# VH-VL binders against Protein DJ-1 homolog C (DJ1C), part 36

Target 1, 167 residues: Protein DJ-1 homolog C (DJ1C), of Arabidopsis thaliana (Mouse-ear cress) (q8vy09r84to250)
Amino acid sequence: KKVLVPIGYGTEEIEAVVLVDVLRRAGADVTVASVEQKLEVEGSSGTRLLADVLISKCADQVYDLVALPGGMPGAVRLRDCEILEKIMKRQAEDKRLYGAISMAPAITLLPWGLLTRKRTTGHPAFFGKLPTFWAVKTNIQISGELTTSRGPGTSFQFALSLAEQLF
Key: E = the ipSAE of ESMFold2; O = the ipSAE of ESMFold2 at other seeds; V2 = 0.75 times the mean of E and O plus 0.25 times the DockQ between their complexes.

## First folded at step 22 (VH-VL; framework fv_inotuzumab)

Design x5 (from v1 with light chain Y97W; at its last look DockQ between E and O 0.98; V2 from the best seeds 0.86)
Fold by ESMFold2 at other seeds, look of step 22:
Structure x5 (fold): chain C 167 residues (1-167), chain A 119 residues (1-119), chain B 112 residues (1-112)
Amino acid sequence: as target 1 above (167 residues)
Amino acid sequence: EVQLVQSGAEVKKPGASVKVSCKASGYTFTSYYIHWVRQAPGQGLEWIGGINPSSGYTFYRRKFQGRVTMTADTSTSTVYMELSSLRSEDTAVYYCAREPYYDSGWDYWGQGTLVTVSS
Amino acid sequence: DVQVTQSPSSLSASVGDRVTITCRSSQSLLRSSGKTYLSWYLHKPGKAPQLLIYEVSNRFSGVPDRFSGSGSGTDFTLTISSLQPEDFATYYCQQYWETPYTFGQGTKVEIK
C-alpha cells in the first residue's frame, strides 16, 4: 500500500509525524514529499522535518492514499502546489482514498473543489469556511473516499482510521 | 572536481539482468539525487528513474517499474541501477546524472555505459 | 505526461553562423513561484551530455556566452550567436516540471 504525505513550510508537526508513524507501523509504504524547493522544511512550531523527496518526483506515481497535514501556513503551501493539486484531483477522480486534517480541509481541499457533496470536519477556527450544509463537528468524518479530522488532538484517531481503511 | 564514473560496457542475452554502477566523487554524495537516462541507437534520451541517496527513496518511470532497481551505497558513494528481463530494445548507452535537492538542471553526468542485448 | 518537441530535427550550418533551435511543451512549464522548468543539453557521441542552460535562460557555469536561452510558458528557444567548431553536436531540451522527465527528440547541428 503506497501513501503520500506532503509537507511544507509551516506544516503542523504533530499531525504530519503521527500520520507518517502510524501508517508506517501499520505496514504502509509512506512517502514524505516536500512541496518546497528543499527537502528540509520547518514546521509551524519550529521543528525541522526532512522529506524523502520533492513533490515533483511523485507526479507519475499512483497512491492508495494521499493524506494532508494541516498547519499555517502549511495548508497554504500545500494549496499553492500545482503538482500536489494534480495528484489530489487524480486521486479523487479515480476514487482512491484521500484525507485532510485540521486546516487542510478548508484551506487546501476546498479551493481544489474536493469537498463537493462530502461531509467534512476540520479545525474549529476554520470550520466556518466549510460548506455549511456538509460541515460536521465530529472528530473523524468519513465521506466516501474522503476522511477528515480536526487537529493535533485527533491526529492518532485520524491516522488509525486511515490505516483501517487501507488494510 | 565533481565526477561520476560508470562501470564498463556489458553484453547480455535476452532475459538476463545487468547492473551498472555510478561512482560519485568531488561533492557530498548525500546532497544530490542520481538520475538514470538511456539512449538507444539512433534515438533520443529517455529518463528511467532516480534515487535519493540520503534516504534511499527511489522513483521510477512507470514503464520500468518491476524491472528496474536502484540502490545507493553511501560508504563508497556509489549508485547502482539493475535492469532485469532484458530485451533487445534495452540496448542503449546508460548514463547517470546528478540533481540537487531542488528542481534544477542536471549539471554533471557519467561517461555512459553501453549495454548490448543480443541473441 | 508532459511532452516536449523540438524543431528542427537537424540543420546544417557553418562556423560563425547564428543557430536557433525551438522547443515546445505540451503544458506550461511555469510554476506559481515564477520559475520555469526547462533546460538545454549538448551531447556528442561517446561523451557525457553537458548542461548548457537551466530555468530557460540561465547559463551553467563555464558555458560560453554565445549560448543563450529564451521563451516562456510553452515556447522556448536556444540560440548560438556564432557557431564554433566544438558546437557541432546534438542539442536536447528537457522539461523538469514533473516526472516522468522528458527530453525533446534532439536537434543535430551538422557542419555544412
Scores: ipSAE 0.801, ipTM 0.917, lowest interface PAE 1.0, mean pLDDT 94
Fold by ESMFold2, look of step 22:
Order: sequence, then C-alpha cells, then structure tokens
Structure x5 (fold): chain C 167 residues (1-167), chain A 119 residues (1-119), chain B 112 residues (1-112)
Amino acid sequence: as target 1 above (167 residues)
Amino acid sequence: EVQLVQSGAEVKKPGASVKVSCKASGYTFTSYYIHWVRQAPGQGLEWIGGINPSSGYTFYRRKFQGRVTMTADTSTSTVYMELSSLRSEDTAVYYCAREPYYDSGWDYWGQGTLVTVSS
Amino acid sequence: DVQVTQSPSSLSASVGDRVTITCRSSQSLLRSSGKTYLSWYLHKPGKAPQLLIYEVSNRFSGVPDRFSGSGSGTDFTLTISSLQPEDFATYYCQQYWETPYTFGQGTKVEIK
C-alpha cells in the first residue's frame, strides 16, 4: 500500500508525524514529500521536518492514500501546490482514498472542489468555511473515499481510521 | 571539480541483469539527486528514474518499475543502477546525472556506459 | 504525462548560420512561483550530454553567448546566433515540471 503525505512550510507537526508513524507501523509504504523547493521544511511550531523527496518526483505515481496534514500556513502551502492539486484530483476521480485533517479540509480541499457533496469536518476555527449542509462536528468523518478530522488532538484516531481503511 | 565517472561497457545476454555504477566527486554527494537516462541506438534520451542518496529514496519511471533498482553507497559516493530481465531493446548508453534538492536543470552528467544485450 | 515535441527533427547548416530549434509542451511549464521548467541540452555521440540552458533562458556556466533560449508557457526556442564547428550535435529540450521527466525527440544539426 502506497501513501503520500505532503508537507510544507508551516505544516502542523503532530498531524504530519502521527500520520507517517502510524501508517508506517501499519505496514504502509509512506512517502513524505515537500511542496517547497527544499527537502527540509519548518513546521508551524518551529520543528524542522525532512522530506524524502520533492512533490514533483511524485506526480506519476499511484497512491492508495493521500493524506493532508493541516497547520498554518501549511494548509495554504499545500493548496497553492499545482502538482499536489493534480495528484489529489486524480486520487478523487479514481475513487482512491484521500484524507485531510484540521485546516486542510477548508483551506486546501475546498478550493480544489474536493468536498462536493461529502460530509466533512475540520478545525473548529475554520468549520464555518465548510459548506453548511455538509459540515459535521464529528472527530472523524468518513464520506466515501474522503476521511476528515478536527486537529492535533484527533490525529491518532485519524491515522488509525486511515490505516483500517487501507488494510 | 564536479565529476560523475561511470563503470565500463557491458555485454549481456537476454534475461540477464546489469549493474552500472556512477561515482561522484567534487561536491557534497548527499545534497543532490542522481538521475539515470538512457539512449538506444538512433533514439533520443529517455529518463529511467532517480534516487535521493542521502536517504536511499528512489523514484522510477513506471515502465521500469519492477525491473530497475537504484542504490547509493555514501561511503564511496557511488550510485548503482541495476536493470534486470534484459531484452534487446535495453541496448543503450546509460547516463547518470545530478540534480540539486530543488527542481533544476541537470548540470553534470557521467560519460555514459554502453550496455549491449545480444545473444 | 507532459510531452515535449521538437521541430525540426534534423537540419543541415553551414558555419556562421543562425539556427533555431523549437520545443512545444503539452501543458504550460510555468508554476505560480513565476518559474518555467524547461531546459536545453547538447549531446555529441560518445560524450556526456551538456546542459546549455535552464529555466528557458538562463545559460549554464561556460556556455557561449551565441546560445540563447526564449519562450513562455508551452512554446520555446533555442537559438544559435552564429553556428560554430563545435556546435554540430543533437539538441534536446527537456521539461522538469513533473515526473516522468521527458525530452524532446532531438534535433540533429549537421554540416551541409
């Protein structure tokens, strides 16, 4: 099982590291990809994270799961990455698993049109930006191939839910 | 002076494997990707894949997935590319080239290694 | 996959001629950063390929001024303002916007 976890400047470290660690322990082949023009990025709390590869090297691969951490401006950096947008749209079109936690549902997925008619949750501070009819306040929300979650405090449950869906 | 020096020419039979080396010098080996590119007789350049030597992370063109393996030895500053289940159409000159850890042109290339697959 | 296509496939020219080679990509090679991910290489048989131009128009270190690159979006041109004897070679454009990285089919510049 192949998993992509993109990171960028201001990525939330707990959300990113828990995703990577839990999924690797579950047996997934996890790629950490930087959306920046360098492999080492500083997270939202000042932790330096080292990616395996730049996102440009991931464009032709097929992933069983693409999971987006949040963070500010991390979610914005992901949103503005054209290659990641292309990867995620292909993921959704092919009905393969994708996920987003915290700020990423509202900041990253919503502008890409990837929340259309999917029940979603997200970070409390950004919940009001989600489509009102489809927004829910659950800690974990699965809607078809999309899984969303609330923030650092739900990161473990988010990662475990994704691992269960993969395996 | 930046150099990439490749191993010598190889002659192989169909079904065999070949392992080509690319030894780097004159720069920080673990700060650059190494890509592999080949050119079959009368053909253009074809990208095969690459490796991040600092971590060993590899990324292969899909048509070569399952037949190619790239490894790096940081103690000797050497990258290896192994291509298995050789066919006559794998006859080509194989090149290594470096790229920094930002998207850039590939500034230094190895001299090339001719691999001939013939019965 | 992003395809790049060169024109012409080959040409014959004399020393001193102005030579132009075009490269067209199947999608824009511009990113929102403002950078465009197109390079040109020179290749002679038996030699390593050599980087000439990166980011459309930037000459690599040591590349003579007679080589220039231009273009935007999907359409790019390599120009050799006055062809020299050492310039008879095959030229490739290459996109590095995303994997798989792809080269044009090559343009062979031969002595007339």
Scores: ipSAE 0.827, ipTM 0.920, lowest interface PAE 0.8, mean pLDDT 94
ESMFold2 (binder alone), look of step 22: mean pLDDT 92; pTM 0.940

Design x6 (from v1 with heavy chain S54D; at its last look DockQ between E and O 0.94; V2 from the best seeds 0.80)
Fold by ESMFold2 at other seeds, look of step 22:
Structure x6 (fold): chain C 167 residues (1-167), chain A 119 residues (1-119), chain B 112 residues (1-112)
Amino acid sequence: as target 1 above (167 residues)
Amino acid sequence: EVQLVQSGAEVKKPGASVKVSCKASGYTFTSYYIHWVRQAPGQGLEWIGGINPDSGYTFYRRKFQGRVTMTADTSTSTVYMELSSLRSEDTAVYYCAREPYYDSGWDYWGQGTLVTVSS
Amino acid sequence: DVQVTQSPSSLSASVGDRVTITCRSSQSLLRSSGKTYLSWYLHKPGKAPQLLIYEVSNRFSGVPDRFSGSGSGTDFTLTISSLQPEDFATYYCQQYYETPYTFGQGTKVEIK
């Protein structure tokens, strides 16, 4: 099973690392891809993260799961990556799994139009940006192919839910 | 002086495998991707895939996934490309080329390795 | 997949001529960073390809001033201002915006 976890400047370290670690321990082939102009990026709390590859190298691959960590400005950096947007839209069109935690549902997925008719949760500070009728306050929300979660404190639950869906 | 030196020409039968080496010198081996590109007779250049030698991470053009394997040996600064289940249309000159860990032009290339697949 | 198409497929020229080769991509190669991901290579039979131009117009180290690149949007041009004997070769444009990386079909520049 192939998984993409994109990261950028200001990515939330707990959310990213827990995703990668849990999914790799579950047996997934996880690619950590930088959306920046270099492999080494600084997370939201100052941790230096090293990606496997730049996102440009991932454009033609098919992933069983694409999972987005949050963080500010991390979620914005992901939102503004044209190649990642194309990857995620293809993921959704092909009915393959995708996920977003914390700020990523509201900041990254919403502008891409990927929350339409999907029950969604997200970070409390950005909850008001989610479509009011579809927004829910669960720790984990699965809506079809989309899984969303709240923040660093739910990172393990989020990753375990994705692992279970994947395998 | 940056150099990429490839292994010598090979003749193979259909169904066999070939492993081409690309030895790097004159730069920090683990700071650059290595790509592989081939040119069949009368054809243009075709990208096959690449590897991040620092992590061992590989990324292959989809038509070659399942038939190609790229590996890196940091102790010898050498990348290998192995292509299996060879067919006559795999006859080509195979090149390695380096790219920095940001999207850029591929500045140095190996001399090429002719692989001939024939009965 | 992003396609790049060159024209012409071949041309005949004399030493001293100005040569122009065009490349068109199937989509914009510009990212929000402001950079555009198109390069040009020179290739002679039996030799390794040589990088000439990256990011549309940036000449690689050691490449003579007679080589220049330009373009915007999806249309790009390589110009050789005064063709020299060593410049008779096949030229390729390449997009490196995203995988799969693709080259134009090549433009063979040969003696008139």
Scores: ipSAE 0.741, ipTM 0.907, lowest interface PAE 1.3, mean pLDDT 94
Fold by ESMFold2, look of step 22:
Structure x6 (fold): chain C 167 residues (1-167), chain A 119 residues (1-119), chain B 112 residues (1-112)
Amino acid sequence: as target 1 above (167 residues)
Amino acid sequence: EVQLVQSGAEVKKPGASVKVSCKASGYTFTSYYIHWVRQAPGQGLEWIGGINPDSGYTFYRRKFQGRVTMTADTSTSTVYMELSSLRSEDTAVYYCAREPYYDSGWDYWGQGTLVTVSS
Amino acid sequence: DVQVTQSPSSLSASVGDRVTITCRSSQSLLRSSGKTYLSWYLHKPGKAPQLLIYEVSNRFSGVPDRFSGSGSGTDFTLTISSLQPEDFATYYCQQYYETPYTFGQGTKVEIK
């Protein structure tokens, strides 16, 4: 099972590292890809993270899961990555699993149109940006192919839910 | 000072495999991707795939997925490209080339390795 | 997949001539960073390809200033201002925006 976890400047470290670690321990082939022009990025709390590859190298791959960490400006950096947007739109169009935690649902997925008719949750500070009819306040929300979660404190639950769905 | 030195020419029969080496020197081996590109007689350049030697992460052109394997040996600063189930259409000169870990032009290339697939 | 197409496929020229080669991509090669991911290579038979230009217009170290690149978005040009004997070769554009990385079909510059 192939998984993509993109990271960028200001990515939330807990959300990213927990995703990668849990999914790798579950047996997934996890690629950590930087959306920046270097493999090393500084997370939102100052931790330096090292990606396996730049996102450009991931453009033609097919992933069983693409999971987005949050963080500010991390979620914005992901939102503004044209290659990642194309990957995610293809993921959703092909009915393959995708996920977003914390700020990524509202900041990253919403502008891409990937929350349409999907029950979603997200970071409390950005919850009001979600479509009112579809926004829910659960720790984990699964809506078809999409899984969303709230923040660093729900990172393990989010990653475990994705692992269960993947396997 | 940067050099990529490839293994010598190979003659193979259809259905066999070939393993081409690319030995790097004069730079930090684990700070650059290595790409493989081929040129069949009378044809242009065709990208096959690449590897991040630091992590072992590989990225193959879909056309070659399932037939190509790339590996890196950091102790010898050498990348290998193995192409299996060879066909006559695989006759080409195979090149390795490096790219820094930021999307950039591929600045240094190996001398090329002729692989001939013939009955 | 991003395709790049060169024109012309071949040309004949004399030493001292100005040579222009075009490359067109099937999509924009510009990212939000402001950078555009197109390069040019020179290739002679029996030799390794040589990087000439990256990011549309940046000459690689040691490349003579008679080589220049220009263009934007999807349309790109390599110019050799005064062709020299060593410049008779095949020239390739390459997009390195995203995988699969693709080269133009090549432009063979021959002596007249």
Scores: ipSAE 0.757, ipTM 0.898, lowest interface PAE 1.0, mean pLDDT 94
ESMFold2 (binder alone), look of step 22: mean pLDDT 93; pTM 0.947

